# Designs tried in a protein design chat: VH-VL binders against Arf guanine nucleotide exchange factor sec74 (sec74). Part 17

Target 1, 130 residues: Arf guanine nucleotide exchange factor sec74 (sec74), of Schizosaccharomyces pombe (q10491r548to677)
Amino acid sequence: KVFKLGILIQNEKVRKDRLLSNREVGVILTSSQLMFFKNVYWISGLLDQLEDFKRSHSFSPCYFSPHLTSLSADYIIPLSDLVAYGDGSRIENELYSFSVKQKNQRTHVFSVTNVDELNDWLVKINFVST
Below, E stands for the ipSAE of ESMFold2; O stands for the ipSAE of ESMFold2 at other seeds; V2 stands for 0.75 times the mean of E and O plus 0.25 times the DockQ between their complexes.

## First folded at step 9 (VH-VL; framework fv_praluzatamab)

Design k1 (from j1 with heavy chain N56D; at its last look DockQ between E and O 0.75; V2 from the best seeds 0.00; counts 0 for: pae E 5.7 > 2)
Fold by ESMFold2 at other seeds, look of step 9:
Structure k1 (fold): chain C 130 residues (1-130), chain A 123 residues (1-123), chain B 112 residues (1-112)
Amino acid sequence: as target 1 above (130 residues)
Amino acid sequence: QITLKESGPTLVKPTQTLTLTCTFSGFSLSTSGVGVGWIRQPPGKALEWLANIYWDDDKHYSPSLKSRLTITKDTSKNQVVLTITNVDPVDTATYYCAKDEGYPYGYDAFDIWGQGTLVTVSS
Amino acid sequence: DIVMTQSPLSLPVTPGEPASISCRSSQSLLHFNGYNYLYWYLQKPGQSPQLLIYLGSDRASGVPDRFSGSGSGTDFTLKISRVEAEDVGVYYCMQGTHWPYTFGQGTKLEIK
């Protein structure tokens, strides 16, 4: 089951004088995994399909083209022992950062442009990881 | 100039608790992203990571030693303390503390080390 | 835990000649952000370790140009283009991509 999908900005400052990763990544939150996609163009298409489905008020299930089961993620973070939290950071251009931390795994840092979207990611990730 | 210095007993008997203090200057654990770690080196052997503590009190321990390790900090005194319970001769090593900066990014892991302190565990 | 395997474990070198040390990890050190959290340290006789290389290939401040790091994923190399007498000591690789941080066994570089 998909709980949320969207596009995040992967912002990781490697040293104080370098911002080394600042790219858009597609993200799908399922019941067991965060799935990441370097090519965001088809994720934008899925978001459009979801919005069209919501506007239709259809009682039929939402079907994506291509099917989500056929997607190959570039990177996967299992939800086991995982927590997401906002560190209160705001970087230039009004970005809001949050961290995804898994016990005994290296932390990942992501950003969004909207604080409501930040909070929605945090709530949903922490909800499904319990 | 950043410095760290380890202090504690040089000789400890088996079953006792070993308490080591890292006193540092030139940086503060009030600074976001800053941490201190402990690494040990048995005589003639490789380096072994023990534990890290960060400005936000986040702590990580070596899994093989986790039940015996406790790391704490006193930010106002620029000190980090490592406690190892129930020591035995295998714990004989030189113990180092080192600065870790850039967590969660990890780019400057252990960039500056203390001089080390040799602890011998013998009956 | 990530196992870090260094080779050779002992490296006798003639001054002025190049040296190369290999470090292999049991899992990829390549983070999704595109960087390998791989570090090289030198421990000179009687001294504490000092950082030489971070992120696989970047020289720490004050480290001479004769030191270079390369590699990605699971295979990493430290090269010294012209070994000097002051380069004697034990070289360690360490990974910081995953907890716990783990070190290689060390490579003892000696003048022959």
Scores: ipSAE 0.114, ipTM 0.711, lowest interface PAE 5.5, mean pLDDT 83
Fold by ESMFold2, look of step 9:
Structure k1 (fold): chain C 130 residues (1-130), chain A 123 residues (1-123), chain B 112 residues (1-112)
Amino acid sequence: as target 1 above (130 residues)
Amino acid sequence: QITLKESGPTLVKPTQTLTLTCTFSGFSLSTSGVGVGWIRQPPGKALEWLANIYWDDDKHYSPSLKSRLTITKDTSKNQVVLTITNVDPVDTATYYCAKDEGYPYGYDAFDIWGQGTLVTVSS
Amino acid sequence: DIVMTQSPLSLPVTPGEPASISCRSSQSLLHFNGYNYLYWYLQKPGQSPQLLIYLGSDRASGVPDRFSGSGSGTDFTLKISRVEAEDVGVYYCMQGTHWPYTFGQGTKLEIK
C-alpha cells in the first residue's frame, strides 16, 4: 500500500566550500519502505494521474499507469527503526527541510517547497514507521 | 584555533568504570551540524571508533561496546564525556576525541583530533 | 559492520618515488547522494591522526598536492606522487557511509 508519493529536493551540502546543487528525487512511501527515483518523470506522471482523478470528482477507484508495484526504485530505505523529523524552518529559496534518521545509516535530508507538504510527509512517514 | 584535549585517569583496574572528558575550544556544540567523537587505539594496533555525539544530542555507539558506553555533553562547558563500564585489559588504549562536522550533511569526519590520553587497565 | 581492508600493511619506499595504498570495503560506500564517505588519515610517529582526504578524493586544508585519493564503491586508492621523509607514519582509511564508522588496519609507510 502507498501512503504518499511526491517529488522531494535533496539539497545536501557536499563540501565546506561548496553546496550541493539541488536535485529532485521521486519518492513513494509504502507500508514497508521509502522508494527513491532519480528519474522524476515517472513520479510526475503518477502525480498528474492522481490530480486528474481528484479533478474528475469521480467515486470510481483511481488506477495508476504504470502499476505502482512494477516500478524499480533506484534506492530503498526500509521503515524499520526509522523516524522523520524537522522544525519546518526554511533553508533557502522557500525550501523546508526534514531529516529521515535510520539505524546504522547516515541521516538523509530532504526538502520541499511547501510547509504543508513538509508536515504531511513527516506525519505520514512517522505514522507508517510506527 | 580549534583544539581538543582528553583528560581522565591513566591507570584503571579491571571491572571499574573509566570516565574520559574531552574539553575543546574554538567551536561549540550549539552550532548546527557539529559533533564530537571518541576513537581509541590499543598499543600497536589500529584505530577503533567508539561513539559520537552531535549538537542536537544525537548519539551513536559502536555496537560491540554499546552496552558499556555512555556519551554525554555539556555545551556550556565545551565538554564531552565518555564513560566505559566494566573495563578489562583489552580496553588498554590511547583514547582520542575528535571534531566531526559530517552530520547531517556528511562532508568532514574527524578533521581535528586531540593529542590522546593513554589509559592502562591492569590489576 | 563494514570491513575495511588495506593493502599493503607495510610499505617501504625510497624517497622521491611514488607510493600507492589500497583500501577495499566489504560493502559499497557510494551513498545515494553520489558521494563515497571514505576518508584517509595519516598518523605520524608519536602523533594523533590527521585528515588527508575526505569523500574519497578531496584533499583536506593544508594537505600537499602530492597526495591524491581516487576510487568509488568498494575500491579506493591513496597515492603519493613523490614520497618525502615527513610522510612516514601509518595511513588509515575509514568509512563513514554506514554506522558504525570503521577503519582499515593501517599501512605503515617507512623510508628504505
Scores: ipSAE 0.115, ipTM 0.694, lowest interface PAE 5.7, mean pLDDT 83
ESMFold2 (binder alone), look of step 9: mean pLDDT 94; pTM 0.957

Design k2 (from j1 with heavy chain Y107W; at its last look DockQ between E and O 0.03; V2 from the best seeds 0.00; counts 0 for: pae O 11.9 > 2, placed apart)
Fold by ESMFold2 at other seeds, look of step 9:
Structure k2 (fold): chain C 130 residues (1-130), chain A 123 residues (1-123), chain B 112 residues (1-112)
Amino acid sequence: as target 1 above (130 residues)
Amino acid sequence: QITLKESGPTLVKPTQTLTLTCTFSGFSLSTSGVGVGWIRQPPGKALEWLANIYWNDDKHYSPSLKSRLTITKDTSKNQVVLTITNVDPVDTATYYCAKDEGYPYGWDAFDIWGQGTLVTVSS
Amino acid sequence: DIVMTQSPLSLPVTPGEPASISCRSSQSLLHFNGYNYLYWYLQKPGQSPQLLIYLGSDRASGVPDRFSGSGSGTDFTLKISRVEAEDVGVYYCMQGTHWPYTFGQGTKLEIK
């Protein structure tokens, strides 16, 4: 159902040839969709909840807040209509970028802070989309 | 059955540090999403939120009081502690602790409250 | 800080009649996920506050059907279809969409 979630840096093009505007965006990868969230505060909490659950060894069920079923995305890309790719190169401030390309639609560029996370996103997005 | 109980001094002098302890049972701060908050109510006045702490040690403070507040937890003892430094008569209030399970956005905020403890700061 | 404004601040009601309390926020409480993090509490005389309504419209456990919450964004209403003697006390709205959490000033419901 959910394959990966996290916070990515959204690199927006202000000019045709340069990526600018390092805005945070929440991203959830499901079996059918890549979901984008403009306000990332709650997804940071989901990530913290997951880490604490793993460290706590609690028997009680892990309740995400908000519940994953209550999420509404600002933007949704169906996985049947996209590819993700990157070259693994570092850009400004040790950011690593990859692109999400939709058929007949605008390419978006996202960045993460380490190459392992970059590769994990690429592998998972492309795996689920094929 | 979930319960929370506030404890601390009933009378403090201006400039002292007020230490309040919330002792709870029926839930644990080892549970993901769970938190405890502190709310106060001056006599005859409205409720005022002070601070929250969550299972992952994420902390939030009222901006107007942030420099004077410290919230900590001891998960093994089922306790949350709030300290307020440099108190003055405006800090006279009934202090409540309450359970919060709606992290990060107060999804199910303050569903169970303690009975409250009155703290008087003598001018 | 989000300012929560309640109206009226004092509400005398004849038993058996309806009551309505308004709560307005200085910014939208509608979260990206579609929920309004808006809560209603009742503080009965001499007691701690108790949760009545969460997420704008959902009744907490044990709350009678005569209580209902409605609204979205910036305007919210708590309705009591038929006021009973046990309903006296001070009603507070609180928002949890934004830090810091903020309460309304309270509405004191009294029996006439």
Scores: ipSAE 0.007, ipTM 0.523, lowest interface PAE 11.9, mean pLDDT 80
Fold by ESMFold2, look of step 9:
Structure k2 (fold): chain C 130 residues (1-130), chain A 123 residues (1-123), chain B 112 residues (1-112)
Amino acid sequence: as target 1 above (130 residues)
Amino acid sequence: QITLKESGPTLVKPTQTLTLTCTFSGFSLSTSGVGVGWIRQPPGKALEWLANIYWNDDKHYSPSLKSRLTITKDTSKNQVVLTITNVDPVDTATYYCAKDEGYPYGWDAFDIWGQGTLVTVSS
Amino acid sequence: DIVMTQSPLSLPVTPGEPASISCRSSQSLLHFNGYNYLYWYLQKPGQSPQLLIYLGSDRASGVPDRFSGSGSGTDFTLKISRVEAEDVGVYYCMQGTHWPYTFGQGTKLEIK
């Protein structure tokens, strides 16, 4: 049921005269939704489980212990309500950004430090959301 | 110095198409995060948002008017155009264009406005 | 659509006295990124709107420090510590967290 998880940088750019604040957020892509977590400490256990599943097919759903129903996401976007895309923008610190356009909500912007990771997020989100 | 100016007809008849042009200077729609929006104000009434367009051609429309609205940009001319089809006397208003900066990254919405242009819809 | 409700709708004030305007939204304006996309505008008589406050509490460049914004989620307040004659006009709150952007009804501030 999990197709990808990781830690993204949430871009909080304000006007030019304010400090750009970058917050780390945990993100889990499931078969039906993106789940977001402000506290990323616990995600290391999930990353260990994902490492075990990397020895199987990509895009394969996996079972997690504890069950996902025991996790308290801070924010959830159903895949039916979103479009993810890369807009080619690079923000400071050589980050690679992509946008999650949510139905009826201001767009969210996330970044990674690796362009291959960016493309993997976009490919997997688009694959699962179809 | 950032300036926006609305232009278009001052009088249109019901059922006609209203085309408004926002011409701006001091910024460019080639700049990441920059956008332009349209807001109208019927005489003596509150402000009503109509549409936004951004540097990356992302567009948003008021849902109640979406079937009648089209917003486009010409980055090389520093222009944004709003078209409203099948106008009615209820569309009588002062129309403003305004700069919207920082989408999706920033926070300023409509920090600089044009002077507005009054459009009257009457037979 | 998010309904923005302002109160009062009419606010007569004598110069030098404080003023307070309330804006309430029908849904939370708190985006997951931690910011409230809540704006305050002043439309002086015969003029275009002018941005006063963005992100609920941040003063726009060139706006006097007698203007302050506060609040989060659904309840927001604009305060003027000492009203000046130049502050006359209609004050609007606007939300930009949700599409479509929506404005409050306006609060007409006038000198007694």
Scores: ipSAE 0.322, ipTM 0.768, lowest interface PAE 3.9, mean pLDDT 84
ESMFold2 (binder alone), look of step 9: mean pLDDT 93; pTM 0.951

Design k3 (from j1 with heavy chain G106D; at its last look DockQ between E and O 0.68; V2 from the best seeds 0.00; counts 0 for: pae E 6.1 > 2)
Fold by ESMFold2, look of step 9:
Parts: C-alpha cells; sequence; structure tokens
Structure k3 (fold): chain C 130 residues (1-130), chain A 123 residues (1-123), chain B 112 residues (1-112)
C-alpha cells in the first residue's frame, strides 16, 4: 500500500568553496518502506495519473501503470529503521527541508517547495513508521 | 583560531570510571551542524572512533563500547565530556577530541584535533 | 561495522619517488546523495592526526598538491606524486558513510 509519492529535492549545505547542489529524487512511501529513485521520469507519470484520478471525482480504486510492486528502487529504507523530523529551516529558492535519520547510515536531507507538502510527508512517514 | 584540548587523569585503576573533558575555543556547539568527536589510539596501534555529539544533542557511540560510554556537552562552557566506565588495561591509549562539521551533509570530518592525552590504566 | 583494509601496511619509499596507498571497504561508501564519505589522515611522528583528503578526492586546506585521492564505492587510493621527508608517518583512511565511523589499520610510510 502506497501512502504517498512525490518528487523531493536533495540538497547540500552551502560552503564558500562549493556550489549549492540540488537534485530531484523520486520517493514512494509504502506501509513498510521508503523507496528512492534517481530517475524521476516515471514518478512524474505516476503523479499525472494520480492527478487525473483526483479530477475524475471517482470513488473507484486508483490503478497505476506501471504496477508499483514491480518497481526497482535505487535505495530503500525500511520504516523500522528510520525517523523523520523537520527543523523548519529554509534555504535558497524557498525550500522547506526535513531529515530522515536512518539506522547505521548518514542522515538524509530532503526539501520541498511547499510547507504543507513538507508537513504531509512528515506526518505520513511518522504515522506509518510507528 | 580553533583549538581543542583534552584533559583528565593520566593514570587510573582498573574498574574505575575515566572522565575526559574536551575544552575548545574558536567555535560553539550552538552553531547548527557542529559537533565534537572522541577518538583513541592505544600505544603503537590504529585509531579507534569512540563517540560523537552534535549541536542538537544528537549522539553516536561505538557499538563495541556503547554500554560503557557516555558523551555530554556544556555549550556555555565550550566543553564536551566523555566517560568510560569499568576501565581495563586495554583502555590504555592516547585520547583525542576533534571537531566535526557539516553534519549531516558534506563535511570535513575531524578537521581540527586536540593534542591528545595519554591515559594509562594501571595493571 | 564496515571494515577498512589498507595496503600496504608498511611502505618504504625513496625520496622523490611516487607512493600509492590503497584503502578498501567491506561495503560501498557511496551514499545515496552521491558522495563517498572517505577520508585520509596523516599522523606524523609524535603528532595528532591531520586531515589530508575528504570526500574521497578533495584536498584539505594547506595540503600540498602532490597529494591526491581517487576512487569510489569500495576501492580508494591515496597517491603522493613525489615523496618528501616531511611525508613520513602513518596514513589512515576512515569512512563516515555508515555508523560507526571506522578507520583502516594504517600504512606506515618511511624513507628507505
Amino acid sequence: as target 1 above (130 residues)
Amino acid sequence: QITLKESGPTLVKPTQTLTLTCTFSGFSLSTSGVGVGWIRQPPGKALEWLANIYWNDDKHYSPSLKSRLTITKDTSKNQVVLTITNVDPVDTATYYCAKDEGYPYDYDAFDIWGQGTLVTVSS
Amino acid sequence: DIVMTQSPLSLPVTPGEPASISCRSSQSLLHFNGYNYLYWYLQKPGQSPQLLIYLGSDRASGVPDRFSGSGSGTDFTLKISRVEAEDVGVYYCMQGTHWPYTFGQGTKLEIK
């Protein structure tokens, strides 16, 4: 079961001797794991399908193409191994960031352009992971 | 200029608790992303990471030593304290504290080190 | 824990000649954010360690350009294009991609 999907921005702390780096990452939250995808092209297609479903005002189930269980993520974090939290900081381009602390791994930081989207990610990740 | 200095006993007996203090200047643990770590080196042996603490009180411990280690900070005094309980002669080492910066992002891990303090656990 | 294996453990070098030190990790150090959290330190005789290379290939401030780091994933190399007498000491690699941080066993560079 999918609880949320979207495109997040992964950023790097600004240093005098480095360029600020932002890249897009596809993310799917399921009942058991957070799945990450470097190629966001197909995530954009899934988002379009979800938007089309919302516009239809249908109570029928939303079916994705391709089928979500057939996807191969570039990286997976089991929900049992993570905690998500926001620090409320904003960086350039009006980004809102949150952290995903992973057991035994360097913490991941992601951003979105909308504070409501940030809060929705945090609420859903922490709800499913408890 | 950034400096760190380790202080504590030079000689302790087995079973005692070893308390080490890192006193630093030129930076503050109130600054986002800043941390301090402890590393030790037994005589003639390799470096061994022990623990880190960050500005937001996030803490990490070496799993092999975790039950014996406690790391704390006093931001107003620019100090970080490491305790090691129930010491044994194998804990004889030079103990270093070092600045860690850029957590959790790109960072220059342990870019500035203290001079180290030799702690001998009497046999 | 990630095991870091250095080779060679002892490296006698004639002054003016190049040197190369290998560091291999038991798991990939490539974080999902695209960086390898791999560091090189030099501990000169009687001194504290000093940072030479961070993120696999970036030189720390004040480090001479004869030092270079390369590699990705599990295999990393520190090269010294022309060894000088001041380069004597023990070289350590360290990984910071995974907790706990772990060091290699060290490579002792000495003038023969």
Scores: ipSAE 0.399, ipTM 0.784, lowest interface PAE 2.8, mean pLDDT 84
Fold by ESMFold2 at other seeds, look of step 11:
Order: structure tokens, then C-alpha cells, then sequence
Structure k3 (fold): chain C 130 residues (1-130), chain A 123 residues (1-123), chain B 112 residues (1-112)
């Protein structure tokens, strides 16, 4: 089961003296995993399908193309012993960052452009990971 | 000029608690991303990482030593303290503190080291 | 814990000649963000370690360009294009991708 999907900005900082660069990654939160995709085109297509479904005002199930079970993630983080938190920092260009901390792994840092979206990611990741 | 300096006892008996203080200047643990770590080196042997503490009080310990280690900080005094309980002769080593910068990015891990302090554990 | 294996453990060299040190990790050090958190340190006789290379291939400030790092994933190499007398000491690799941080055993470089 999918709890959230979207496009996050992965913070890339090569050295402490360089400007922070951004790249987009597609993210799907399931009941057991965070799934990451370097190619964001198909995630954008899923988001468009959701918006089209909402505009149809249908009570029928929303079917995705491609089928979500057929997707191959570039990276997967299991949700066990994982926490997401915001550090309160506002990054350049009005970005809102949060961290995903997992046992024995280096922390991942992601950003969004909307504070409500940030809070929704945090709440859903932490809810599912408990 | 960034500097770190270790201080503490040079001789400790088995079963005692070893307390080491890292006093630093030229940077602050109030700065986002900054941390201090402890590394030891038994005489003639390889470096061994012990613990890190960061500006936001995140702490990480060597799993093999975690039950015996405590790391704390005093940001206002520019100090980090490492405590090792129930020491044994195998804990004889030179102990270094070092600056770890860029957490959570951690790009320049241990870029500046203290001079080290030799601690001997013997009966 | 990630095991870091260096080879050779002892490296006698003639000044002016190249040197190469291998470091291999028991797991990939390549983070999803695209970086390998691999570091090289030099400990000169009687001194504290000093950072030479970070992120696998980037030279730290003030490090001569005769030092270069390469590799990705599990296999990493430190090269010295022409060894000088001041390069004598023990070289350590360290990984920072996974907790705990772990060091290699060291490679003692000495003039023969």
C-alpha cells in the first residue's frame, strides 16, 4: 500500500565551500519502504493521474499506469528503526528540509518547496515506520 | 586558527573510569553541521574510532564499546568530554579528538586533529 | 561493521618513484547521493593523522597534487606520483558512509 508519493529535492553539497545544488528524486512511501527513483518523469505522470482522477469525481478505484508493483526503484530504505525529522533550517530559495535517519546508515537530507508538504512527509514516514 | 587539545589522566588502573576532555578553539558546536569525534590508537597499532557528537546533540558510538562510552558536550566552554568506564589494559592508547564538519553531509570528516594524549591502563 | 582492508601493509619505496596503496571495503561506500565517503589520512612519525583525500578523490587543502585518490564502491586507491622523503609515515583509509566509522589497518610507507 502506497501512503504517499511525490518528488523531493535531494540536497547535494560536494564541499563545504560550494553552493548547495539540488536534484529531483521520485519517492514512494509504502507500508514497508521508502522507494527512490532517479527518473522523475514517471512519478510526475502518476501525480498527473491522481489529479485527473480527482477531477473526474469518480467513486471508482484509481488505476495507475504503469502498475506500481512493476516499478523498479533505484534505491530502497526499509522503514524499520527509521525516523524523519525537520531541523528547522530554511535552505536557499525557500526550501524546507528534513532528514531521514536510519540505524547504521548515513543520514539522508531532502527538501520540498512547501511547508505543508514537508509536514505531511514527516508525519506519514514516522507513522508508517512505527 | 582551529585547534583541539586533549586532556585527562595519563595513568589509570583497571576497573576505573577514564574521563577525557577535548578543548577546542576557532569553531563552535553551536554551528549547524559541526561535530567532534574521538579516535584512539594503541601503541604501534591502527586507528580506532570511538564516538562522535554533533551540534544538535546527535551521538554515535562504536558498537563494540558502546556500553562503556559516554560522550557529552559543553558548547559554552568549547568542550567535549568522553568517558570510558571499567577500563582494562587493552584500553591503553593515544586518544585523539578531531573536528568532524558537515553533518549530516559529513564531507570533511576529521579534518583537524588534536595532538593526542597517551593513556596507560595498568595494574 | 564495515571492514576496510589495505594492501600492502608495508611499502618500502625509492624516492622519486611512484607508490600505490589499495583500500577495499566489505560493503559499497557509494551513498545514494552519489558520493563515496572514503577518506585517506597520513600519520607522519610522531604526529597526529592529517587528512589527505576526502570523498574518495578530492584533495584536502594544502595537499600536494602528487597525491591522488580514485575508486568507487568497494575498491579505492591512493597514488603518490613521485614519493618524497616527507611522505614517510602510515597511511590509513577510513569509511564514513556507514556507522560506525572504520579504518583500514594502515600502510607503512618508508624509504628503502
Amino acid sequence: as target 1 above (130 residues)
Amino acid sequence: QITLKESGPTLVKPTQTLTLTCTFSGFSLSTSGVGVGWIRQPPGKALEWLANIYWNDDKHYSPSLKSRLTITKDTSKNQVVLTITNVDPVDTATYYCAKDEGYPYDYDAFDIWGQGTLVTVSS
Amino acid sequence: DIVMTQSPLSLPVTPGEPASISCRSSQSLLHFNGYNYLYWYLQKPGQSPQLLIYLGSDRASGVPDRFSGSGSGTDFTLKISRVEAEDVGVYYCMQGTHWPYTFGQGTKLEIK
Scores: ipSAE 0.193, ipTM 0.732, lowest interface PAE 5.0, mean pLDDT 83
ESMFold2 (binder alone), look of step 9: mean pLDDT 92; pTM 0.949
ESMFold2 at other seeds, look of step 9: ipSAE 0.133; ipTM 0.722
ESMFold2, look of step 11: ipSAE 0.090; ipTM 0.690
ESMFold2 (binder alone), look of step 11: mean pLDDT 92; pTM 0.946

Design k4 (from j1 with light chain Y37W; at its last look DockQ between E and O 0.73; V2 from the best seeds 0.00; counts 0 for: pae O 7.9 > 2)
Fold by ESMFold2 at other seeds, look of step 9:
Structure k4 (fold): chain C 130 residues (1-130), chain A 123 residues (1-123), chain B 112 residues (1-112)
Amino acid sequence: as target 1 above (130 residues)
Amino acid sequence: QITLKESGPTLVKPTQTLTLTCTFSGFSLSTSGVGVGWIRQPPGKALEWLANIYWNDDKHYSPSLKSRLTITKDTSKNQVVLTITNVDPVDTATYYCAKDEGYPYGYDAFDIWGQGTLVTVSS
Amino acid sequence: DIVMTQSPLSLPVTPGEPASISCRSSQSLLHFNGYNWLYWYLQKPGQSPQLLIYLGSDRASGVPDRFSGSGSGTDFTLKISRVEAEDVGVYYCMQGTHWPYTFGQGTKLEIK
């Protein structure tokens, strides 16, 4: 069961002599996992399918092509081990960031271009991570 | 120039509490992404990580030693303190503190180390 | 805990010749961002450890270019293209992808 999907901006300091690295990452929030994908092209296609479904006003459930259970994530964070937080602060160029802390893993920093989208991610991640 | 120096007792009796202070200069724990860690090395043996503390007071401990370790900082004094309770002769080691910028997403873990201080635990 | 296994544990070399040290982790060190949080340190006799390589392959400041790191996932290698007398000491790999941070057992590099 998918609760949210989208494209986030991954932030990372690479070296002391380099600028902050910014790259897009596909993200799927399920009932038990946060799934991350380096290839964002198919996430864009899923977002288009979701928008088409919403506009169609169909009463049937939305089924994605390809089926989400057939996808191989590049990285998975179990929601039982996770806390998401942020102060809603704006980074340069209209980016808003939040952090995802894993119990025994490195913290991940992600950004979006819209504060409402940031808050929606935080609310949904923390709601599912009970 | 960035420097760190360990201080504390050189001889400690079993069951006592060992308190070690790392005093550093050339950087501050008020800087985002900066931390200090403790690593020990028993004579003739490999390095063993003990604990880290970061600018935001985030703390991590070696799971095997966690019940005996406490790490704290005083940012205004440029100091980090490690306490090890109920010491035993197996805790005899050279203790190092080191600067860490390798967490959460940095690249330089333990890039600068103190000279180390030998602590002997014997009756 | 992630176990880091180094080989060889003792490495006698002739000055001017190459040397190679292996480090293998019990789990993948490849983070989602594409980096391996794998470090190499050298502890010269009577000294504190010093950082040589970070992120598997990047040389720390002031480290000669005869040192190179390679590998990804679980298998990593430190190479010295031409060993010099100053390179003697114990080499440690360390992983920082997972808590707790863990070191390998060390590889003692000696001049024959």
Scores: ipSAE 0.014, ipTM 0.662, lowest interface PAE 7.9, mean pLDDT 82
Fold by ESMFold2, look of step 9:
Structure k4 (fold): chain C 130 residues (1-130), chain A 123 residues (1-123), chain B 112 residues (1-112)
Amino acid sequence: as target 1 above (130 residues)
Amino acid sequence: QITLKESGPTLVKPTQTLTLTCTFSGFSLSTSGVGVGWIRQPPGKALEWLANIYWNDDKHYSPSLKSRLTITKDTSKNQVVLTITNVDPVDTATYYCAKDEGYPYGYDAFDIWGQGTLVTVSS
Amino acid sequence: DIVMTQSPLSLPVTPGEPASISCRSSQSLLHFNGYNWLYWYLQKPGQSPQLLIYLGSDRASGVPDRFSGSGSGTDFTLKISRVEAEDVGVYYCMQGTHWPYTFGQGTKLEIK
């Protein structure tokens, strides 16, 4: 089951004279894992399907084309391996950031341009991981 | 100017506990993203990472040595302490402490090192 | 643990000539953020190690431009365009992408 999908900005220090990286990444939160995709074009299509489903007010489940279980993620973080946290403040005037601490890996930093979207990511990740 | 200095015993008997102190200046563990690590080098051999501690008390240990290692800090004294229990002659090495601001908090893992202290484990 | 393998382990060089040291990791060091957390250190005789290269290719502050690093994933190289007498010592690579941090075995650079 998909709990949330979207496009995040990966914000991590890249060079000594820069504070954070601004690379886009597609993200899917399932019941067991965060899945990451470097190719964001297909996730834009999934977002459009989700918006169409929301507008229809259908009582039927939302089904995606293609089926999400047939997709190959570029990177996966199991929910058992992570803690997500953040303060909701902007890193810069453009971005709101949160961190994902992964067991046996270094911390990942992600951002969105909307504080409500940031809070929704944090709430859903923490809800599913508990 | 950033400096680190290791202190502790130079000769320790097998089964004893080795306690090493890193005293540093020019930076503080109250600063977000800053950490200190310990690395050792047996005579004539390669460097071996032991443990790191960060400003937020996040700690990491070498898995092969974890049961014998304890790392702590005293931010007000600018000190980090490494304890190795039940030492053995294979623990004979030069021990270094070093400043760590590696990923994701910065670029520079172990950018400034202490001069090192040789610890010999022998009867 | 990620094994870091250096070659050669001993590198005699004539002053003024180039030198090249390889470092291979048992797993990719490429973090999802697109960067390799690969470091090079020089330990001169009787001294502590000093940082030369971070992020696989960036020189640390004060390091001469005759030192350069390259590579990605599992295969990394340190080059010295013209070796000087002060460059003698043992060179180590280290990976910082994964816990635990691990070092290569070292490459001893000596003047012929």
Scores: ipSAE 0.028, ipTM 0.657, lowest interface PAE 7.2, mean pLDDT 82
ESMFold2 (binder alone), look of step 9: mean pLDDT 93; pTM 0.950

